# VH-VL binders against q0atu2: the designs that were tried, part 26

Target 1, 119 residues: q0atu2
Amino acid sequence: MLDKKARIRTSREYRNVFEKGKRLSGRFLIIYYVENALDNNRFGFITNKKIGMAVIRNRIKRQLRAIVREYQGQVKNKHDIVLVARAGIGKSSFEGMEKDYIAIMKKAGLFARNANKID
Below, E stands for the ipSAE of ESMFold2; O stands for the ipSAE of OpenDDE; V2 stands for 0.75 times the mean of E and O plus 0.25 times the DockQ between their complexes.

## First folded at step 13 (VH-VL; framework fv_dusigitumab)

Design m3 (at its last look DockQ between E and O 0.51; V2 from the best seeds 0.00; counts 0 for: pae E 8.6 > 2)
Fold by ESMFold2, look of step 13:
Structure m3 (fold): chain C 119 residues (1-119), chain A 122 residues (1-122), chain B 111 residues (1-111)
Amino acid sequence: as target 1 above (119 residues)
Amino acid sequence: QVQLVQSGAEVKKPGASVKVSCKASGYKFTGYYINWVRQATGQGLEWMGWIDPYDSSTGYAQKFQGRVTMTRNTSISTAYMELSSLRSEDTAVYYCARVFEYDDSGYYMDVWGQGTTVTVSS
Amino acid sequence: QSVLTQPPSVSAAPGQKVTISCSGSSSNIGNNYVSWYQQLPGTAPKLLIYDNNKRPEGIPDRFSGSKSGTSATLGITGLQTGDEADYYCGTWDDSLSAGYVFGGGTKLTVL
């Protein structure tokens, strides 16, 4: 689980990322990211109603949080990063979401070095 | 700057199909979902469904399931809505709208096209 | 009858205040943010309020929104003749036929 300091908490913080940040799309995820003025990263997670019922959305959100936690130590600091689940994510396995996350983060230049899972 | 510009008015016979286009400009077309909404003369707004322009995935309102098809062409930043087996009650103005969503509870249409009048006339 | 219930019409004199109600259920207004759309005669709808009570840039502060339980309210103060329009509430509905729903619309007359 991410500590409170590593979470995007307010609607203003989310909107800042959407309005001022860069955007990259993958097969199952969209990320928005922007530099922050902190010494740490913050993460936000969005699963909209279109991807399924609340139970399905909560499961997807839990899986994405687990993926982010696994690679958090390899992410360059000082970024606010929002992960948005795409409609097709319900067809993805945990491994599929993980591969997509790694690919997007690498393309964005947000990994400081090779992750254990991406060798 | 951000605009959605729709195709011109259409007149169709009952039983035909119509395909309305919606060209986006001033933003990253594949970054936002597009809704389609219609409005018969003197009536309220009726939501038809959404398309994700990135991968063409869709979700349709149950009323239109089986008659509506939403597509897009990313090379020209254009979304389409096709409605088949037209009948007189399909006479309406059809709108496209850009969707903004950001958490479990938020979903709204922040930019609308000008509307396309479709008349189904015998 | 629409899933979200609005009064069919409201009216008031210039400079006055009006409110427009929008009644729904736990599966829509209760669990989801409400937006309001203004449709001036002969034009496309335009976003007026989002996230229950927030205004886009360019919308004057005499327009306000609120939500309580399964109901939402649009408030308009300092009424002007240019506010004469149809007003729609809208939100996502989580029920078995999940999708976006609009209220039936409220025609505002400034007299």
Scores: ipSAE 0.007, ipTM 0.678, lowest interface PAE 8.6, mean pLDDT 87
Fold by OpenDDE, look of step 13:
Structure m3 (fold): chain C 119 residues (1-119), chain A 122 residues (1-122), chain B 111 residues (1-111)
Amino acid sequence: as target 1 above (119 residues)
Amino acid sequence: QVQLVQSGAEVKKPGASVKVSCKASGYKFTGYYINWVRQATGQGLEWMGWIDPYDSSTGYAQKFQGRVTMTRNTSISTAYMELSSLRSEDTAVYYCARVFEYDDSGYYMDVWGQGTTVTVSS
Amino acid sequence: QSVLTQPPSVSAAPGQKVTISCSGSSSNIGNNYVSWYQQLPGTAPKLLIYDNNKRPEGIPDRFSGSKSGTSATLGITGLQTGDEADYYCGTWDDSLSAGYVFGGGTKLTVL
């Protein structure tokens, strides 16, 4: 699990990222990201109701968290990053989701140069 | 300041269509859902549906399916709700509202338009 | 008729406490966060509580929300005349006809 300090938890924090951050869209994910004034990265997750039933949303949420945890150490520091699941994500495989995440994060330039699991 | 400004009052005949606009300002339009809610005089709030301004995806209440169309124009940060085949029962104040959803929780309408009165009468 | 059930009306004197209940089912309140809206006469609804018990900025702490099981409760302490309004609970419903649902509304009268 992500540490509490590594998570965006409040509506205010989410809104801040949405309003001030940059956005990039992938096939299954949209990411919003903005620099923070902290010593760590924080991640947020949004699985909208349009994705499907609660069981689907929960599954996707767990998968996204797993992906983020996997690559957390390779993300540039001092960023708030919100992952928004797109409607088609419910039909995606975990690998497809992961691939999309990596692609978006690369495009955003959010991975460290020495990242070893993204190439 | 975040706000939603709706179009003016409408008077329509039965069978006609009405299109209400909702212009957003003060925030990133494509970052939030727009929901439409109506309220007949002296009655409660009735949810009509949602639109995602980002990709124009929509979800309508079953009651209005086939008769309601929600659209958006991102260039002017405006959402539209069109209701066709109007009936007297459609006479109501129609609201647009911004919906914020995060972390698979918290689906709520945090900003509301001022409302648009639609009167359907013969 | 409304998916969520609220008492039609409640009343209390200034300074008193009132509670407004909102009863739903597993597919709505049971699975989702509840929001409350205040609607002053002749005005648009205003978000009062979100995520069961969170107050938006500008909402005084006299207003509180709670959720248990398939029911939610709005609490108002230190009732003021300006609190006279209609109050609506709302939440997402994960049924086959997925969508947002409102309660029938509760008219609060300050005596």
Scores: ipSAE 0.432, ipTM 0.864, lowest interface PAE 1.0, mean pLDDT 93
ESMFold2 (binder alone), look of step 13: mean pLDDT 92; pTM 0.943

Design n1 (at its last look DockQ between E and O 0.04; V2 from the best seeds 0.00; counts 0 for: pae E 10.4 > 2, placed apart)
Fold by OpenDDE, look of step 13:
Structure n1 (fold): chain C 119 residues (1-119), chain A 122 residues (1-122), chain B 111 residues (1-111)
Amino acid sequence: as target 1 above (119 residues)
Amino acid sequence: QVQLVQSGAEVKKPGASVKVSCKASGYKFTSYYINWVRQATGQGLEWMGWIDPYDSYTGYAQKFQGRVTMTRNTSISTAYMELSSLRSEDTAVYYCARVSEYDDSGYYMDVWGQGTTVTVSS
Amino acid sequence: QSVLTQPPSVSAAPGQKVTISCSGSSSNIGYDYVSWYQQLPGTAPKLLIYDNNKRPSGIPDRFSGSKSGTSATLGITGLQTGDEADYYCGTWDDSLSAYYVFGGGTKLTVL
């Protein structure tokens, strides 16, 4: 699990990202991202009702958290980033999600171009 | 200030269609769902469905499947709800409402339009 | 008839406390957070409580929410004449045909 300080937790924080941040859409994910004034990155997750029942949403949420945790060290500092799961993500594999995450983060300039799975 | 402003009252004949608009302001339109809820006179609230203004993805209550169409125009931050094959039972006030949904948070409607009265009568 | 069950009406004198119950099942109240909406006569609903017990800005602390099991409760203390309204509970129903559900509504009369 991500460190508590590395998580977007309040609706105000989410709104700030949505209102002031940039948006990029991948195949399975949409990311909102904006610079913050902190010394660390914060991640938010939205697995809304569109992607399926609670069991599915919870599974997807856990998978996204795992992906973010794995690559968080490769993300540029001082950003608030919200991941929104798209409707089709429920039919994707974990590897597919990971690939999409990497691609979209690179496109956003938040990842180094040579970012790869560490393990 | 965040607000939703709906179109004016409608009077329709049975079998006709009605299209209600909902203009959003004060926030990023494509970042929040729009829900539609109706209320017949003297009755309770009835959820109709939702639309994601970003990609026009929709989810409708089973009761309205095949008869309701939710759309949006992002250039003017406006959502639309069209109900076809109108019946007298469709006479109601129709509301649009913004939905807030985050992880570890519930599904709720935090901003409501003022409502649009739709009357279906022969 | 409504998925969530509320008492049709409640009443109390000004300054008193009232509670409005909302009963559901494991697929709705038992699953998701409950919200409460206030609808003053002739007006649109207004969010009163979200996430079981949180108040949006502008909602006085006289209003409170709680949830236990498959039931939720709205509490109003220091009842004022302006509180006379219809109150609806609502939540997401996680079924194969998942959708948002409302209670039948409760008419609060201030005596």
Scores: ipSAE 0.400, ipTM 0.851, lowest interface PAE 1.7, mean pLDDT 92
Fold by ESMFold2, look of step 13:
Formats: C-alpha cells, structure tokens, sequence
Structure n1 (fold): chain C 119 residues (1-119), chain A 122 residues (1-122), chain B 111 residues (1-111)
C-alpha cells in the first residue's frame, strides 16, 4: 500500500507527467516520468479498459502497486512516475511484470546509487 | 439474442458435489468472462467467482476457495461451476452471468442465466 | 453485513420518485464503476445501470444513476407497479476479502 503523499491523484497531475515527462516502453509497461518540486516520489497507475475487463484491470493495478512498493526505496526522489499497462499485460505473470518494471526503471536511470544491485 | 441457458434443478445430499452448466449463444463465447452468483431463499446476491473462457483463467471468492471449480468447453460454448462438500447452507439458486466486454470502462454483468436451483438436504 | 450498504426497503406511490443509496469505501466505489441490478419477483437479476450512470438499451430514462465519492445512488421516477422489485448495487472491490461485491439489496414497494 503506497503512502497517500506518494500517489498521483488528479487528472491535472497525470496530464503534467504525460505532457512534460519522458516516456520509456517495455514489454508490458510504459512509464512516464518527470522531476517534481516535492521531497518525495509520486506514483500513478493507468489500467485503461483496453487492457481488459475491470477484474483484470484491478488485478493488474494491485500487482503493479505491490511491485512499486517493493522497490520504492530504491527510486531516486523528486519524480512523478506513471505506469501505463499495455494491452496484453493481463496474460503476463507477476514475475514478468516485475522484471519489466526493473528493466524500464534501470533504463530510465530512476534507481538510485544502488540500481546495479537489481539486475 | 444473447442468452445464457442453465441446466435444470438439482437435489443433493450433504457431502456431495454439484455441477451446473451454462450454455451461451448469440455472441463470441471466448470474448466475455462468465461469473457465477448464488442467492439463498430470501437472501441477497453472493458473488462466487469468474472464468475467462479464452484460457480458463479463474478467480474465486475467498469463501469458496477450495470447494469451487469453474471450467468451460469452448466447442459447445458452455461454462460449468462445480461446488463440492455440499452442506445445507449451499441451498440456493445459482446464476451464471456474462461480464462486460474488455473495452468497457467498468465491470458489470449484462446478461444473466435463468438460474439453477440446488437443494441440499438429507 | 455487506461491504456495500443499502437501505433494506423503500416505498412510494405510483408516479412518485424514489432514490436508493449504496454506501461503500475507497476500496470499491471510490476507485471503480458502480452497476445496478433489478430483480423482479421470481426472476433472475437484470442489468439496470452500468458505469455509474449509463443505461443499457431498453432501460427507460426514468432510471438514473450517480456516484459521488464512496457512495452511489439509483433514482427512479414515474414509479410503476411493475418496478416493485429488489435492487442491488454492485462494484469491484480491491480488498483481499472479495473481488466483486453486491450490496445487501433494497426492496422497493410501490403502494
């Protein structure tokens, strides 16, 4: 469960990340990220209808929250980060999503000084 | 013409199993989840779980974990719900329902079967 | 009882209006869409409202839905004796105890 201050909550906040942030694509995920003016990171999750039914979207959202929570201590601070689930993610495993997240975050340079520890 | 037609009423003894069928017609069977919902006499609706007919991916309500199995046969567009270790509290009407398509923004059951009465008594 | 709370019953005369509430939480109504189902006596449930406020084909516009925060409301105007039924809200729930949840149901009596 992510702290409420670590969540992107409003449409305006999401739009800011999409419009001003950088984008990187993986097999199951796309991330958008931008520096913020806070002392902390904020995470947002997009599990739109195109990835599947509500039950699938909610399962994926829960799994992505768990992955983010597991690695949040390794993420460089002061970033707003939105994870967008790609079509077809509903057929992936938790491990598959986790590996994809790690790879994207490493490629983005968003893991802190210890990012190399998470190969 | 979208419809779900369920198997007939069942009378079972405690400890037995029951398998209810749900035959779909008028749409692409593998494109929509099937839910199972039950309702005891004078009670509300109780969600039991879903099956994705495409690949048999299932999810069960915690109350039924270990007792319920949902399956399907795509060649005859039919979903099944099997409930084992029956007890008198399982006496209810069991419904199958089609869940909204993938591109809808919400999760809802848009077409329901007529219901199958299962009575568990000695 | 149910994670979604509905009044057990409501009543009104033909031609009048009623509303039926459905109170939930941030783990369900707060983040997901609400649907409403009508169950006429002796019949299977039928979808009445989906995506908070949308009507499937064949449902007259005197049935309406809305959602605010963690609560949803079904509105019925121009009541007819044929509207006498049980009404259930339903939504997805992110808690570990359930995936989909129905409210406890509301019996509408048309006097």
Amino acid sequence: as target 1 above (119 residues)
Amino acid sequence: QVQLVQSGAEVKKPGASVKVSCKASGYKFTSYYINWVRQATGQGLEWMGWIDPYDSYTGYAQKFQGRVTMTRNTSISTAYMELSSLRSEDTAVYYCARVSEYDDSGYYMDVWGQGTTVTVSS
Amino acid sequence: QSVLTQPPSVSAAPGQKVTISCSGSSSNIGYDYVSWYQQLPGTAPKLLIYDNNKRPSGIPDRFSGSKSGTSATLGITGLQTGDEADYYCGTWDDSLSAYYVFGGGTKLTVL
Scores: ipSAE 0.007, ipTM 0.577, lowest interface PAE 10.4, mean pLDDT 85
ESMFold2 (binder alone), look of step 13: mean pLDDT 91; pTM 0.943

Design n2 (at its last look DockQ between E and O 0.05; V2 from the best seeds 0.00; counts 0 for: pae E 12.2 > 2, placed apart)
Fold by OpenDDE, look of step 13:
Structure n2 (fold): chain C 119 residues (1-119), chain A 122 residues (1-122), chain B 111 residues (1-111)
Amino acid sequence: as target 1 above (119 residues)
Amino acid sequence: QVQLVQSGAEVKKPGASVKVSCKASGYKFTSYYINWVRQATGQGLEWMGWIDPYDSYTGYAQKFQGRVTMTRNTSISTAYMELSSLRSEDTAVYYCARVGEWDDSGYYMDVWGQGTTVTVSS
Amino acid sequence: QSVLTQPPSVSAAPGQKVTISCSGSSSNIGYNYVSWYQQLPGTAPKLLIYDNNKRPSGIPDRFSGSKSGTSATLGITGLQTGDEADYYCGTWDDSLSAYYVFGGGTKLTVL
């Protein structure tokens, strides 16, 4: 999965992203993103009870991690990015999540210009 | 030109089913969600649900769960909404509507069909 | 009945300014972008404003949108007779069920 170095892990790191970063809302995801002083990107994932039971939340996290991993090579470096799953994500397909991720990342200017949706 | 063209008016008996079609053109059909919204005579808009034409994944309003079925035929860029067990209260104009550009934030409907009048009467 | 609350009607003379309010809650307007739809008599709704304050192409700048807290507002300046229509606000609701919600609609009459 995602390299440990590519993960936001501490509460302090999350707080930094929330406080200093920009926020952009997609259909199923909200991203908070801020430049970091590293040579790599770090991703964080947040789910809440509104998206479903714990088993569902865990599934969503796994799916989001898979999506992030798949497209990590297309993301501009030196960013901390937190993905917050919105309540509606439980009503979305994996492809829908993927489309939303790509869309929101492009909109944030974090994806390469030639990044495309799966469909 | 991006547009959604719906099927013609329907008259149904209570208990019957109605299937409304919505043909998309001017854009890649599978790239945008399709919503269905209805409006009873003299009433407001009511969201029914959405379908992802890519894989037919759907999300229905709880009110219509078990009674509505949204499908699509990608070969003809057409979405369908079937409502069963019709009641007089289902008399309304039914709209299909495309979700805005996927890379736009939020959730909105930027292209609407012309509407299909469904009348349920005994 | 509607999750989002709008005044049932507003009216003004041509050339005047009108505002239409849309009141919701933290789970909808408070959390999501608001869209506005114009429905001329006997026609399908038309997207008027999206993402709180953005206009689709073809929508004149007489129309404006704003959001604050759990409320949104549609503004129409230079009111024209052709603006007579029903206006609906809409947004996604991040409740447990997750669904799109509309306001009850506002009938705008141009005097």
Scores: ipSAE 0.015, ipTM 0.696, lowest interface PAE 6.5, mean pLDDT 89
Fold by ESMFold2, look of step 13:
Structure n2 (fold): chain C 119 residues (1-119), chain A 122 residues (1-122), chain B 111 residues (1-111)
Amino acid sequence: as target 1 above (119 residues)
Amino acid sequence: QVQLVQSGAEVKKPGASVKVSCKASGYKFTSYYINWVRQATGQGLEWMGWIDPYDSYTGYAQKFQGRVTMTRNTSISTAYMELSSLRSEDTAVYYCARVGEWDDSGYYMDVWGQGTTVTVSS
Amino acid sequence: QSVLTQPPSVSAAPGQKVTISCSGSSSNIGYNYVSWYQQLPGTAPKLLIYDNNKRPSGIPDRFSGSKSGTSATLGITGLQTGDEADYYCGTWDDSLSAYYVFGGGTKLTVL
């Protein structure tokens, strides 16, 4: 659902975020983020094998993509952002992941527009 | 009726602090950001920052970093802006404003307080 | 100097039309929605246009907004003496030392 130019695609792009970016941990997620030279944001998603089998990991990635897409318009532009699922994320609900994402993005200063969503 | 009502005018000495209040009514206070904007006499509007009243998440214009603090008290639906180390250049009318509906809308201030005049003089 | 450039003043007679321009960059007007605010003498600003071209309830349709590239325009038709005010454009700026920016303002005089 994310536009192709809004995706981090190559190993080099991922390494740049990990090497040069800032890191913040939430309950279920870790984000790495760095300013880019584009006029848009790019997002990447990492799930560890210890989370579960490939079917489980792919479902978590799809849920995280849906969350990111829902709030994408309220994220400060010009950043590459990698979301890393923590090992315990499989026990989280979709809403738990969503609340964690909002909290960690606010702490990073990356939500600077109408980010108030009331469930 | 959605309304923001601000505290009264203040006169301060250089080096002091001022705390302006902004009481909200007619809507769910914790659902909308509050911005602070100031305007010196004969000048344009100057954006200072926002607060999310839900959790006190703030973002400040770089010009005011280190001197401004935005807070709120949700039990009385009131936002506050405190500006410290006042100088004569801080003499202005200070406005609070609510940021409009979230989701697919842009960032805009849909309801404004009446303004609070702060005069800094020795 | 202001990130968003507006003419300092415009004037026209009652019943006429004026336009007020707001010129910015790709990091603000180009990517982000534009709003317009009216400030009558001695009063607080009031939202006039949001999301480039939408009117809040109570704003008559003789006020209009548009956006093209990195520029926005406020249009006022059927000009009235009560329209004499300062007008500001505003938008998000992605490149920032501040997250939100206003234009320098335009004084409308109705003659």
Scores: ipSAE 0.007, ipTM 0.612, lowest interface PAE 12.2, mean pLDDT 86
ESMFold2 (binder alone), look of step 13: mean pLDDT 93; pTM 0.952

Design n3 (at its last look DockQ between E and O 0.28; V2 from the best seeds 0.00; counts 0 for: pae O 3.7 > 2, grease 20.9 > 18.9)
Fold by OpenDDE, look of step 13:
Structure n3 (fold): chain C 119 residues (1-119), chain A 123 residues (1-123), chain B 111 residues (1-111)
Amino acid sequence: as target 1 above (119 residues)
Amino acid sequence: QVQLVQSGAEVKKPGASVKVSCKASGYKFTSYYINWVRQATGQGLEWMGWIDPYDSYTGYAQKFQGRVTMTRNTSISTAYMELSSLRSEDTAVYYCARVSEYWDDSGYYMDVWGQGTTVTVSS
Amino acid sequence: QSVLTQPPSVSAAPGQKVTISCSGSSSNIGYNYVSWYQQLPGTAPKLLIYDNNKRPSGIPDRFSGSKSGTSATLGITGLQTGDEADYYCGTWDDSLSAYYVFGGGTKLTVL
């Protein structure tokens, strides 16, 4: 599980990211990201009901958290990043999600240039 | 002002194709999904599908699979809906509508609508 | 025929209250937020209620929404002549072929 300080938790924090941040869409994920004034990154996760039943949403959320945690050390610091699960993600594999995450984060320029990838 | 402006009325023969445009203004075009909804004369609303203008990710209603194509041109903030193999039953007013899907505690809804495009299919 | 069922018509006199029902199933209304749309004659639909009971800016509090189980209800108090329109409920359906669904629409006549 991600550290509490590494998580976006409040509606206000989410709204800030959505309103002031940049948006990039991957196959399974949309990311919103904005610089913060902290010494760490914070991550938020959105799993809308359209992606499936609660059991699916919870699974997806856990998988996304696992992916984020895995690559957390490779992400440029001082960012608030919200991951939004797109429709169809419930049918994706974990590897597919991970690949999509890596791709979109690279596209956003949020990974270090020498960041390791699995895809 | 946020608005969607659609192309003008179309008259088509059965078997032909129609392409309706929807130009967005007043907001960042690539930040919201575009839905397409049609309404036959005197009938109710029928959802056709959606497109993510950012990367052209689409989802179509099963009824229109293989016959509908949703596209966009980001440079002019315009979405397009093309319906092929037209039938008389496709005679309807076609609407584009803006959708936001990124908020977790919010549902799926269309908050901005185009004025509609009348498509008439007749022999 | 529509996935969501609405009464075809309702009517009331100015100043009165009307309710419009929207019945669905567990895969749509039972699970998802319901929206309501108002369509004045000859115009495009307009968002009236979203997330079951929330009003967009500009929508007066005479309009209200609620959801219970697999049914939703639109309430209109202080009915005005300008409220004469078609009203549609809508929501996402979580079926295997997930998509947005509308009710059949309700024609509101102000007597």
Scores: ipSAE 0.080, ipTM 0.762, lowest interface PAE 3.7, mean pLDDT 90
Fold by ESMFold2, look of step 13:
Structure n3 (fold): chain C 119 residues (1-119), chain A 123 residues (1-123), chain B 111 residues (1-111)
Amino acid sequence: as target 1 above (119 residues)
Amino acid sequence: QVQLVQSGAEVKKPGASVKVSCKASGYKFTSYYINWVRQATGQGLEWMGWIDPYDSYTGYAQKFQGRVTMTRNTSISTAYMELSSLRSEDTAVYYCARVSEYWDDSGYYMDVWGQGTTVTVSS
Amino acid sequence: QSVLTQPPSVSAAPGQKVTISCSGSSSNIGYNYVSWYQQLPGTAPKLLIYDNNKRPSGIPDRFSGSKSGTSATLGITGLQTGDEADYYCGTWDDSLSAYYVFGGGTKLTVL
């Protein structure tokens, strides 16, 4: 669903975001973000064992990727953005994660002024 | 080296509130969630909730939602749990516990525990 | 009823082995990592097993953990009188009503 160029892929790329980037937290998500030197955005997703075993982690990661795809056209370019699932995320609905993502991205200043879901 | 040291025992009347402190040392305080767990006399462990000391986000067990507040002061590496509207059934030992580092590739478990704080709610 | 079910008690003589079961559901043990905690009389709980089967530093290998499906098991061999304690399983629960849950506890008596 995300273009290969829009994905953070290497451990070095992830480390750069964690070490150099800003961190904002919501109810279900933590977002790390940093400006990159590209023309585009890149997204990374972290689900660790604290949220569950592989089935749960894969489900959450799939849902987060779907949310990012829905709003990717509204994200200001030139950012590497890592979404980290919080331990409580299993209590959220898809819509709850979506609202949390929107709120965090607005707080980070990463959405355009009038961000809306693309239909 | 890693330690959690809790405040001393408390005796309270029904309807009052109690605030227990948990001072951390020997590790990076903001990298680990703090859980609160209680145990009434002769009973099992009861999970109350967690706090992320980095940003104060919390998750409470539904039983305690509305009566518990978890906070922290990062400058002195201290977490707090406040329980209001106390009842006799709140008489218990209250523990703070450190959850494994949230960046670590490990599950959710409590690896370091405070010594416990006895809270007695009586007559 | 307890979300995680443990036998209330088990007993055995010094030198023997015991197992302590912990039964749950897919929303907890099935899809989440299990830990075990030992609570000696009058003391705080201590982590004994994490991530289903791993031991923290200082825990001897006569303590073991495993899980299958929605059940987890703590094994203790070479029992010593100092092992007399309460033992709790714990895990994250993804259901709407609970977050982290402990089993009801199992009192181990070393006769």
Scores: ipSAE 0.351, ipTM 0.795, lowest interface PAE 3.4, mean pLDDT 88
ESMFold2 (binder alone), look of step 13: mean pLDDT 92; pTM 0.945

